# Miniprotein binders against Ferredoxin--NADP reductase, part 7

Target 1, 346 residues: Ferredoxin--NADP reductase, of Oenococcus oeni (q04hb6)
Amino acid sequence: MDNEIFDIAIIGAGPAGLFAQFYAGLRELKTALIEATPRIGGQITALYPEKTILDVAGFLGISGRDLVNELKLQTDLVDSKTFLNSEVTNLKKIASHFEIEINHHASFLAKSVIIASGNGSFSPRKIDVPGSSEAEQSGMLTYLLPGLSEVADKDFAVVGGGNTAVDYAVELIDHDCHVSLIHRRDNFRAMESSVTKLKNSRRTNFLTPMKITGLSPKKEKLEIELQSVPDGAVKRVSVDRLIGGFGFTASSRTINQWEEFPEQFNQGFLTNEAQMTSIAGIFAIGDASIYPGKSDLIATAFGEAPTAINQAVNYFDPDRGGPQHSTSLNKKEVFKHDRIKSRYNS

## First folded at step 2 (miniprotein)

Design G5 (from G2 with F6Y W7T I8F T9E Y10I K11E A69L Y73F A76L)
Fold by ESMFold2-Fast, scan of step 2:
Structure G5 (fold): chain B 346 residues (1-346), chain A 85 residues (1-85)
Amino acid sequence: as target 1 above (346 residues)
Amino acid sequence: SKTVEYTFEIEGDDPEALKRAVEELIKRAEEIAKEYGGKVEVTVEIEGNKLKIRIEVTGVPEEAMKEILEELFRLLEELMKKLGS
């Protein structure tokens, strides 16, 4: 790890953290972006890379994966350091700086901290029936959507009754798949418009109220054993793949072990309008933050990021002044990017 | 005593199964805490199908805190696995 003192340490490489890193770079701040997993994108990459996002300003519909890719292209234009496979295991205050401990053994110093870790680490809620381990090992049982470019006309089963399962099923039928939706009840606790879409589609087969009692991988297909909840009648179906849609567990355990741990309300760090937490010099943005009137949108996090960065500068260097106008920034290196170069120079 | 708090969010399809799992979590978490000479207080909030769990650990020595938190996390994962069917 670098022994140099950073101006800002950003915890979490989801969309909020990525944009904060980019904006900090535009302000020429020495920035470290720290991500516990081997991949950027946070919840988007983990849960819905193929989902079409409609409520990010400036995009006429964009997949989660493409949004993360666009954010990464922006961060690549600025001089900043990214540390993957790096869990922040402690945060403590030493005089005017914060010491950030990584993976219980390495540490470095930063003048300010921005928490952009979303709702913590994510792991899928797993099915546990005879054959489930073998099905998962074979790749026929998964908890994320597959790459959607090559799935047309394939048969999927999705099990679950919440928003995760219903959203998976909608995405699959939108890519010309046939979906058997399995749930223990006849009703779904999910967005009504999505459930209505599935009911109106001839690509959806409702297997309700039924529970999965066994899984058997057979050469090219997965056999699913189902049992009717009301009468115990057994039915078997064969699919290309089963997707478990029971949702995910988000854990903030690591953050709660920190020596400097800001006050929380519900799952978020309580902030004021400057995005500052209860601990001076520590800020929170995106899904990690909560304040009166907050809207839980990616677009909201994009507005929170520059606010937090500028207020962090005000905290550790109040005499530095505000951000430069966009037209006064040195953009020579930015114009070397192929997409910008094609638009303006060729 | 030393206090540590952590939060979990779970999005599920069966609120009644979630409530039963939470009751089992509370009982087993209290048993684990007793083994370490401490206690736990579990706070549960359900909004729609999202389950938020806070576990506050008190009365545990600093050197044992990591072990108890890891054991409680394993318990939560085990119970979440049982909720899939």
Scores: ipSAE 0.012, ipTM 0.435, lowest interface PAE 8.5, mean pLDDT 79

Design G6 (from G2 with T3E V4I E5K F6Y W7V T9W Y10V K11E A69I Y73W)
Fold by ESMFold2-Fast, scan of step 2:
Structure G6 (fold): chain B 346 residues (1-346), chain A 85 residues (1-85)
Amino acid sequence: as target 1 above (346 residues)
Amino acid sequence: SKEIKYVIWVEGDDPEALKRAVEELIKRAEEIAKEYGGKVEVTVEIEGNKLKIRIEVTGVPEEAMKEIIEELWRLAEELMKKLGS
């Protein structure tokens, strides 16, 4: 990896990065996609793999997991490298190239860089009560929704008062689960329509205002100890799984250590309409980018990706010319995929 | 010199506990920066149910910046853990 030079290095394998990788491949650019975690999908995989996404063009509702799978199928059609478990720990500019440091040890060169890391690394905010470590190790306490195809009629507890917990509860009842919603207050800081839906459902039991004081994994079930906030009365409930819905912490710590660190506003890198940052040759797309009039949607990131790729080419190879229309590429590999082949191969 | 921007996203139902946690994080960042002869500036923004904290450190050697980031990450995790139970 140290001996390779790339045309483009893309940092982050969320939806923006995956589509950028695909589009770069259609332009036949030597591309590296670099992801700090062991999984592709970024925020979607980390935060809401089972949530139905309604605002991605071309899909009549699609789960986060299925969207990531579709993006992966597109990237599989092109010749490109993906490096998982690979944190970009430094960016340096050497002459006309960028040196990209991975995990403080390995490095390689690229002619341009696309930052598609979203809001950085994500970690769930964890519950800390007696028995919580054992519950998590047993798989009975988690911080993400399980695979929803197999959970009908299961008993879940969700703890939290914000949008994360409420959204988890809504998704679970929409998949025929029973949900005990635990919160320290009798009111929620979440979208009113979602809270109303939960209140109108026979599948939702509100355990409010209550706090969790202990967890005990038992044979096949998790026992949750609850304490009433107003009077301190203790009760116990038994569920198949507890899901902590306290939200997530996001950190840009690694990026902030880069020798080449582009100008930021809020949490995003400032870009112009070409997706160019303050540093020539470094671009940003998706949630990692900020510009006047930006909409923070997956669909917006999909439009930003080809813009950044084409402008990166203009930066390091201005004589290369504009992009080919995909229909004109005549790549046999694209037509090998079963869903693209005609019913009768003529 | 390099700039450290730290972002914490917090959903909470106890604004007083959240406020104290943020103050603890700021105090620790200031202590670390002072040890290296640097300066810390903190900006707090509220977006709906999410709290954004920016910590800008100046006048600190690059090697010291790594220590500051690790300490801020550790404190953020401890604070989120306290707020979650």
Scores: ipSAE 0.000, ipTM 0.354, lowest interface PAE 12.6, mean pLDDT 78

Design G7 (from G2 with T3K W7E T9Y K11T M65E A69Y Y73L A76I M80L)
Fold by ESMFold2-Fast, scan of step 2:
Parts: C-alpha cells; sequence; structure tokens
Structure G7 (fold): chain B 346 residues (1-346), chain A 85 residues (1-85)
C-alpha cells in the first residue's frame, strides 16, 4: 500500500462490504475495500454461487453469482478501490487515524474502519504434499477460480469431491477450458445435475479414484503426480494450473490478534444502533455484527451499510453534513453506463 | 469455563459423511478433555452448508486450557480436510 490516507477502510468484500463501498462512493468518500481472498462475494462466491436467493428485495429470485455480479456493477459506477489477496493482520490506533496492516507486511491509514468480514476470515483448505508450497508460491496452485476472460483452451486440474470442486469444473468448461477432475473416490458429494454435465462434456477428464502425491512446478506448467487408490499405480499429468476445491474454513482467530479489537458477544461484534462497536471509529455490519433484534439476512446488511458509512462520516467529519442523494454524483459519468443510458432513453 | 466456537463451511451434500465426521469429532474431543481431567460439552448446529461447532471445556487448569485449545483446533482441521477431500 502507498502513503495514501483513506476515509474508510472496509474489511471484507461480501455483499455487505460491496454495498458499503458503493454507498460510500455515492457520498464521494475515499474507501479501501480489503478482501483476504482472490475474489469478491465472500460466502456467496465460496459456498453457494448457484443457489437461488429469494429474500433480497428487488429480485424475483437471483443466483448468488448473479447477485455478486450486480453488486460489482454498482461499485463500477463510482470511484472505488478494492484490494484482493489482502488479509488485515493488525489494526491499531495512531492519533486520529487507524493503521491497517496487510499480510504482516504493508500498512496504510484510514480515518475509520468498517468490519464486514462475516464470521471471520475465509481460508481455503489446503493440499499438503511435496511441492505444494512451491506450487502455490508460483501461482500454479490456487484455491479459487482465476479470472475467466483469458482461460479458453487452457488445461486445468481441479482436485476435490464436493460442490466446490464440481462447481469450479463446471465454470471452467463453460469458459472453454479443459479440466482434469481428480478425486480419491469415484463418487462426488455434489449436485447430481452438475456431475452429469461434467460426465457428458468432452472437455472433462475424470482422474478417479486417484490421490495427489506430489507437485512439481516447471517454467510454465505444473506436473502433478497421481497415485491410484486401489493399486498404488503412479501416473503423471501436466497442466497449466491446479485448483484445490476442498472448501473453506471460517475463523475469527486472526481478528482476535488485532491491537484494536472491539468487544464481542458470542462471535459477533457488539454494536449500537449506529453500527458502532465498543471502539470509537470502528463499525461492524452484516454477519460480523450483533445487536438486540438483529436478523441475519443479506437484506439487513444492505440497510446496515449506509448507516455505518453515514455514522463514520459523522465520526471523522461531523461538518460534512447528512447523506447525499444519487444526484450528488457526476450525472455525466453515471449516464455513460449503457444499462442506465438505455433505461433513460426508453 | 472457556468455550471454543468454530464455524465451518462444508461443500459436500453427503449427510452421512457429515454425521460420521461430527461423531468422530465429539468422541475425540471427549478423549482429549478426559486426558486433562476435565469434561467437554459439544453443541452442533447445521444451517445449509454451514456447520457450527461449539466446544466447551470445563474442569481443567488455565495452563492446560491453551494446550487443549490447540489440540482441538488440529482435530477440527483434520476432520474438515476429510469432509472436503
Amino acid sequence: as target 1 above (346 residues)
Amino acid sequence: SKKVEFEIYYTGDDPEALKRAVEELIKRAEEIAKEYGGKVEVTVEIEGNKLKIRIEVTGVPEEAEKEIYEELLRLIEELLKKLGS
């Protein structure tokens, strides 16, 4: 990070954090949206991208993936900075600002903080075989999907037997990739329709029942050593990338190490009606927050986000006044977006 | 008494594998607590793909509490690997 000072640091790019970033943009605030994983969408993207969500106002049913896409389109309308692969490893107070430490290395300053990390950090379950650390460091082993715009005709291996691995494989073949699906059993604990789609695709090669016993990164390809579960026969395959699809673990343990750690009730940060925690200038929203009468819904988090943003402004700049409407944006820039422009002209 | 709470996201839809993993976790957590002269209460809540496990250890000295916490964390991480692989 540079020596830039932000108005608000938002921790977690799930639905709550994404909407907070958008609303802050409508108020022309300088914000940093900080996400530990390589992708936005938090729990939705990690766990149920294809699930139909019925309780978000304004949509007659929407998939998790499409909801995250819509939230991204909103943030694209405003000036926003998002930092992926960025874990907040410490939070401390310096005079009138907060210092946010990223990945035990870099740091930057913000006037206020909004915790929107859900129930803690999301960490992928990792493979542990000879060469796995080197493969991960080289970028040849990842635990989340890469950017999908330039992956056509590339060779991927996906390892895992659950919905995460199967969903990754489906997404990759839908983007014209070739996928070797590795699993230690012949059966998958995943949606039957998704598994059937993979079995019917000429782009999918099933390497089952097999386990990974070693990884060897080479200049532009990853060599994977496989061992047959029934007889121990060894096979080697070469791919552009390996994606581990073992799912995720959520934990609040990293947050507990922050120098400025707000009071918790159970596993949530206790807040008042202003979404303010026990530490002045630190707010919490979404599943990270708890208060009397709270409902654990995406819709509730969408209401909490503007409250937290407006109260953060009241904290660090009380003379700035109340919330601004959408007309405070540069209308010329907003109307450049094709979808809004089409609605205006129709 | 201190309690250890974990929220675990699992991606499989195999209820039998999940139940077996939970039963194994409870059994091994009780064995760990017994080794230190204490007792353990395990509460499990399932919400879709989210598994919430609460482990409360009582009757052990504060010094042993940290060791038990670390052993339980390792146990939980091992079971999560089994659920995902």
Scores: ipSAE 0.000, ipTM 0.228, lowest interface PAE 15.0, mean pLDDT 77

Design G8 (from G2 with V4I E5T F6W W7Y I8V T9K Y10I A69L Y73M E77F)
Fold by ESMFold2-Fast, scan of step 2:
Structure G8 (fold): chain B 346 residues (1-346), chain A 85 residues (1-85)
Amino acid sequence: as target 1 above (346 residues)
Amino acid sequence: SKTITWYVKIKGDDPEALKRAVEELIKRAEEIAKEYGGKVEVTVEIEGNKLKIRIEVTGVPEEAMKEILEELMRLAFELMKKLGS
């Protein structure tokens, strides 16, 4: 049990949340970035990682994936803590703090909250075949990558045809695993270079075009029944684990179940010019926020993030004041990053 | 037909302010819809500690629908600030 109290809990690791965490780090604030899914990037990673984005200042066209990578590099410059696979299932106010409940069991305290969860939550798209419930209960079917330490030479199956499945497969072979990649079509709607890497690896077995028709957990292995899509021929494969890589489906937001639920208008949290919701100490940014005249752009979220961070500080520590002049920020650690070091070190 | 939903936390010590806010929102929606020859149906539900206001707008053109959405959001925004946290 962690006894850590955070200055700010940031809910959602999409572009808005990632930039908010980075900016908070520059102000030397202790933040928890909480993400329900196994991946950072929110809607970008889930729905359009390959989309070319033209309306983010400072980039002459950038893919969603590359934008998320750049945001991750920024957060890596600062002391920050990110919790993946962590759904905020309740939010309560206890005296001068907020209690953030994670996955209906664990909780921690923060002095303020920033909601950056986008237009809703995402849940993994699940397989539904005979034996899938038992396989999931046994831990042999998951929708998230396992801990990758000491998985060398283990056999995994990944099912799916999009970036989620392909990215899972790439990460597994990079950790010396053998991967059977199952997809109902011969083509993948994923980054071409990643697919090429898998095709060039002797650790990847392509089971296409095939669909899963049954799962049977055995003592140490999961038996997967496969059926050829065109002719129905049956094949069986035994693996240590099956990972469903169908991506994530936008689901109805469960935030309305929180004890501290800010006013919501058409799926957005109403905020004032300080990004503050109807509840003192709770802020919202990006697509999770709504106010008259708002533009739903990534660029807008980037402007909202530092406003919310600075106003959160004013809420829990009003004597600290606003952001310091740039020369007073701790710049020593940011120059230790390899890209910055290569430019500015002698 | 378009549905607009507004969730408001129920404040026990100031029910009059919330009632006034809801009445103002309903009245404004009806006025705008009537100008365009349309209709508004409002449903108010209690969900735990929250009040759910569902506004269904019918019989208005797309341009009028946009105006109704913007005006209702503006009103909800102002009422949020007035009711406080």
Scores: ipSAE 0.444, ipTM 0.796, lowest interface PAE 2.1, mean pLDDT 82

Design G9 (from G2 with T3E E5V W7T I8F T9E Y10F K11D A69M Y73L A76V M80F)
Fold by ESMFold2-Fast, scan of step 2:
Structure G9 (fold): chain B 346 residues (1-346), chain A 85 residues (1-85)
Amino acid sequence: as target 1 above (346 residues)
Amino acid sequence: SKEVVFTFEFDGDDPEALKRAVEELIKRAEEIAKEYGGKVEVTVEIEGNKLKIRIEVTGVPEEAMKEIMEELLRLVEELFKKLGS
């Protein structure tokens, strides 16, 4: 990492960062996309994966999860590097470059930096009962859906009463799984159509109102101990996997320990119309940025990303000029993807 | 001063459990701030099914600010990860 020099370091793999990485790749820039969490998608993935998004141009309604998946497919078309589980713990300026410190020990150099960290980091809200640590270590308790291609006819339990749990259960029954939905109340704070779909499915078993009181990993199954909320009656069920759907905590913090820390206003990095912060060579986009007249929309972040990329190039390589016209991109490898090939070459 | 904001999705109204968690947060956050010679202000807002907690720290030396903020982040996670499960 310490001998590799990037053109741009992009901090945060939410929608803004993902699109910035893709656009930079179309310009043939060497980029590092740095994400503190183990997942891409930022707030969309953490808080509203099943929400229908109506205000992103080019999509007549798309779920948050599908939007993130489409952004990932775009970034996979270009030569780019993504570092997950990687927190930027310091930014320092060394001559004409920036040194980006990761997790207090590793570092690398970039010619410019784009802050796309949104409003903070996300972590799942976890079950804390006897046996939960062992269940998580064994892989029988998780907080995200597994890969769905090989799960048909398996038995899942999902615990939670909000959109996260209900959306997980819907996805599982749509992939031919059997789902026991555990919730401490007999009602759900989730989209009514999704709850109705689960109630109308023979693949869904409602274990409500019940709470989990213990977990016991066995050789091939997880045993879940449940207690009825009204009367304390104990039940045990055995499943292939338990998924915790309690949602996620989002935390935002001022990263003022960076040696190069740009000026903030109302908890955002202040920028001009070129997405430039108070520090030359550092830019900010999406929810991490603030400027007069800003709209806090995903679509706004998508417009900010190309501006920041192009202005970063003007900063470190002013003789390179502007971006190539889109018609000239016919030579790019991106046009050889199977989906694009079937659309444009058939 | 420094501030952190936490946003949680929760599974519905449980005003007594939420009240207990907020009271414990305020109590323990004040004790943490006192250990560093500073003060803390906690505000809590409910926006739909999201709970928003803002913690602002004042009067703490700059060299200790990172340590206190990390301790407060751990406290919020401890108290609210169990809420609604």
Scores: ipSAE 0.005, ipTM 0.392, lowest interface PAE 9.9, mean pLDDT 79

Design M1 (from M5 with K66E V67T E69T Y71E F72W)
Fold by ESMFold2-Fast, scan of step 2:
Structure M1 (fold): chain B 346 residues (1-346), chain A 95 residues (1-95)
Amino acid sequence: as target 1 above (346 residues)
Amino acid sequence: SEELAREIAELIAEALRKAGFKNVEIRVEGNRIRIRAELDGKEIEVEVRAEGNKVKITIRVETDGETYTFEWEVDSPEELKEILELILEWLKENG
């Protein structure tokens, strides 16, 4: 990262950030994509690269890995910079620009910022029961899915009632794990088809309505103490690992590093329909954003990305005009890929 | 904005009652208004404070042994309605 002034800094290289990078490139904007990890793809690459995604328009089923690869092919068509192993450790407004601090060492300036960090800037909601700290320190309690290549036939418990817990359980049974799903209520606030899939699987055991009252790491397994709601009957189960699926929240004490930190609702930055946060010039898209009526889909993030980019341009360069027309994309770079050339010139 | 703070506090209390929260109590203490409520093992404390031409709202939620803090600045009842809908939806999902 240098002293060049960027038009747009995009934080997070998940699907939303990758598509925002591509669209910004089509608009000929000087763009920096900043990713804390060594890999692009965000949660898809980390948690479910082999999962078949059915709800991205234009694809008849696509794996997470292949979707990320297609997004990268698009970004390779445009002039943009990607910085991996680069954590945004402070965001500050200096006059008309933003100073983005990377890894507590370097900084650069951008005219606008797009937050596309997904859950990367957020901490998981944690269990607080006797033994939970010890279980977490031993690696037997986690809040993200483990690497799934070597987990077949292992026993997992997942606790939670929302989409996070249900999606974790689905991914685990799809990798031949056995899952005990723990929730304090008999109903789940999650996608109906996913809940139905779990109910129809012999690999899923429902422990509802039950509350975790204690955790005890043993030599090779975690013992979980459960209390039935409302009768108070106690059960104990042994699993290889427990995964907390309560979702993610931003703790003001944990994320107080950014001098310019937009207003948030605990799992995302509040935005309006223009993807604008509470701070002028800062936008949020994808899982990093939340607004009334938002659908929690990758497809939604793809629509949010162009909106945020175009509104950022309106913020720092209102005289530049509207979005680039399709006929304006007739550049040699766009038609370099053989698949594009064969589709449009035969 | 002291008048706005009182109006906002009443809207929050009303929304909590409509969402099924019990023991909804409003307490005025100088430049602060506190609202407390509970539902199914969740405890909510809301602090409403006038700050210049805006009102600062701090919501603390205790659920499943964890405490979450949410903060907003609003300048109108309309802005509050949007934020309140998101918070109540989150509580339904996670509760």
Scores: ipSAE 0.000, ipTM 0.211, lowest interface PAE 14.9, mean pLDDT 78

Design M2 (from M5 with Y68F F70I Y71T F72Y V74I L86W W90Y)
Fold by ESMFold2-Fast, scan of step 2:
Structure M2 (fold): chain B 346 residues (1-346), chain A 95 residues (1-95)
Amino acid sequence: as target 1 above (346 residues)
Amino acid sequence: SEELAREIAELIAEALRKAGFKNVEIRVEGNRIRIRAELDGKEIEVEVRAEGNKVKITIRVETDGKVFEITYEIDSPEELKEILEWILEYLKENG
C-alpha cells in the first residue's frame, strides 16, 4: 500500500454504500469503497436482481439490477476508488486515523469509516486441509480469479461444484489456460450451457468425484493431493495455481477479528440519529445499522448515507463546513457530463 | 438473521409461482415462516427458520400418500440460489 490517506472508507458496495460513495464524491472527499465480493450491489445482485422494487422513491417500479446500474452511473460521475474482491479483515485505530486491513495482507489509512455491509459480510468459503494456509500465503491458492492478461498456457485447478467454480473455469479456458476441475460429485449445480462448454473443451480435465486432502507448495508449482470419493484411491496433480470456487458466505454482521469493533444490538451496529457508532469516527448505515424506530428499507439507507458522510466530515475536519447549495454544484465539470446535459439542459 | 429468512421465504414463494405451483401461501409463525403450495396433486410445504447466523430450510412434499423431506442449512445467499434451482427441478421431476 502507498502513503495515500483517504478521507473516508466505505465498507460494502450494496445500495447504501454506493449512494454514500456518490454523496462523498459530491463533497469532494477522497473516498475508498471496499467490497468483499467480485460484484457491486450486495444482496440485490446476489438474491433478487430481477425482482421489481416498489418502495424506492423516484421510481415507478425498478428491477434490482436496474437500480444497481443507476447507482453505478451516479458513482461514475465522481472521483472515487472502488476495491472489489477486498474483504476488510481488520480495523484498527492508529492515533487520528484508521488502518483498514484487506485480505489479511494489505492495508491503507482513512480518517473515518462508514460500515455499509448490509445483513452480513461476504467472504470466500475456504479450503481447510493440510498445507492450505501455506499455499494461500504463497499465492498458489486463491479464491478469486487472477489478472487474466498473463495466464495463457498456465495450468490451473478449480475446486467447487457451483456456478462460481464453473464460471471461473470458463473464464480461464477462454483465456487459453488449461483447467483441472475438481468436485466431490459427478454433477454440477451450475448453468448447463457452461458445464457443456467445459465438457466440450480440450482445455478442461474433470477430476470428479474427488476431494482435496492436501496441498504442498513447491518452488514453481502447487502439488494437490486428491482422494477418490467412492474408493479412497489417492491421486496427485501439479498445477501453477489452485482457485477455490465454493462461493461466498454471509455472516450475520459479526466480524470478531476487528480490533475496533463497535457495539452491536441484535446483530446490527448500534447508532444514534447521526449514524455514529460507539467508536468515534466509525459510522454505520443501511441494514448494518440499528437504532430505535429504524425501518429496514433501501429508501431509509439513502437518507442515512448523507447523514453519515456529513457527520464524518464534522469528525475529521470540523472547519470544512456543510454541503454546498445544489445550484453551485451544477458549475463543476462532473455535472457537465453528456448524459446529464442530454436529460436536463438540452 | 430474521430478515434474511423473510427474504429467503419470499424468493422461494416467487420461484414456486414461476414453476407453476398454485395456491402459494405464506404464513409467519413465531420464529418460522411456512410456505405451502400445490401442483398436479402434489402438496409442498417449506419451513424457513432463522437459527443464529444461519437459515434452516425444510422442504416437505406429499404425493400419492408418500412423504419426502429434505433439510438444508445455509449461511450464504449464493448457496440459496443454487439450492433453490436444484430443489425445484428435482421436485418437478420426482415429486
Scores: ipSAE 0.000, ipTM 0.099, lowest interface PAE 24.2, mean pLDDT 78

Design M3 (from M5 with E69W Y71T E73K E82R L86F)
Fold by ESMFold2-Fast, scan of step 2:
Structure M3 (fold): chain B 346 residues (1-346), chain A 95 residues (1-95)
Amino acid sequence: as target 1 above (346 residues)
Amino acid sequence: SEELAREIAELIAEALRKAGFKNVEIRVEGNRIRIRAELDGKEIEVEVRAEGNKVKITIRVETDGKVYWFTFKVDSPEELKRILEFILEWLKENG
């Protein structure tokens, strides 16, 4: 258990959670940002890293990945602590504090909690074959698209038969990559126009009907062992990376097992105008929250985050009052960032 | 406790009847008690389960193509009445 008591535990490192952590840092609050997956960005990183987002104020079109990177740069300006690969498996109330259990082990105390976990935890459906664990550890097997800003003529394999795999393959060929599309059947349960685009592209190689039976990371390439579904014939291919496109499983099972579980309406936790749930001291923001008239937009979540932070302060320290200034950053390092340095010194 | 879970289930069924719901049924299924009811365009299914010193209640409401879930724990009939009144009032305003 950490000896520190946090002011706020923020659950979920999607856009809402990242901005909440940043704003809390501007108020000089001690926060823990807790993310079940190995990556920040939540649903954006998991499902749409290369999607162009048009409805975030201040950006004339920005990719999901770049938006997450900008949010991370903001959090890097403040004194904040982020826990990745950290699933909140229980939440208990002990006297005036909440005990946060991570990965089934008690970890720390917080004076308040903000739930920013989106519509639920998204976990990729994974390949389980000899060598898959080693391939994932090496970075040669992933379940998300790589950064497509570096247009390298690379060889990718994508495995899966649904929209996730087909959409991954389309994005890759649109960025001049070569794609081997692996599926156990000759047909795909995906948008017909996308499948037609892949069939008409010389950058796509269909390895169907085939299943993956083994993976071997080698120096700079991943060797994939394939078995033909009809006759069991074995084939081996070498690629830069394999991307598992089996989709994602939404799971709120762990959250439903919390000792302090707020009232939930369908997709989210009920909140009042202060973003407070049915349990005093627990707040919800972004797609994790629901209230009359809510818009499920990133921009809406950015407005909810400061409200939740300020109301959490009112909950555990009512004498502190509202924010004194729009910024409280006194760290000299903030002026070293290229964009801020340029504006400050120009 | 199992006794509290049974009392809670009966109170939920009575509240639904008073709110105008029809065909209110209570069934004991292993370690859970299930309540089903309907009213106009609304179908409600409630699961009641004892968990240590508390009772866990999960309510599923289907109305006009929308599905709502409510999950909470209570340790007394008084706490249940407060939460259930809130839910029923919210459904009238939003359902």
Scores: ipSAE 0.000, ipTM 0.292, lowest interface PAE 11.9, mean pLDDT 80

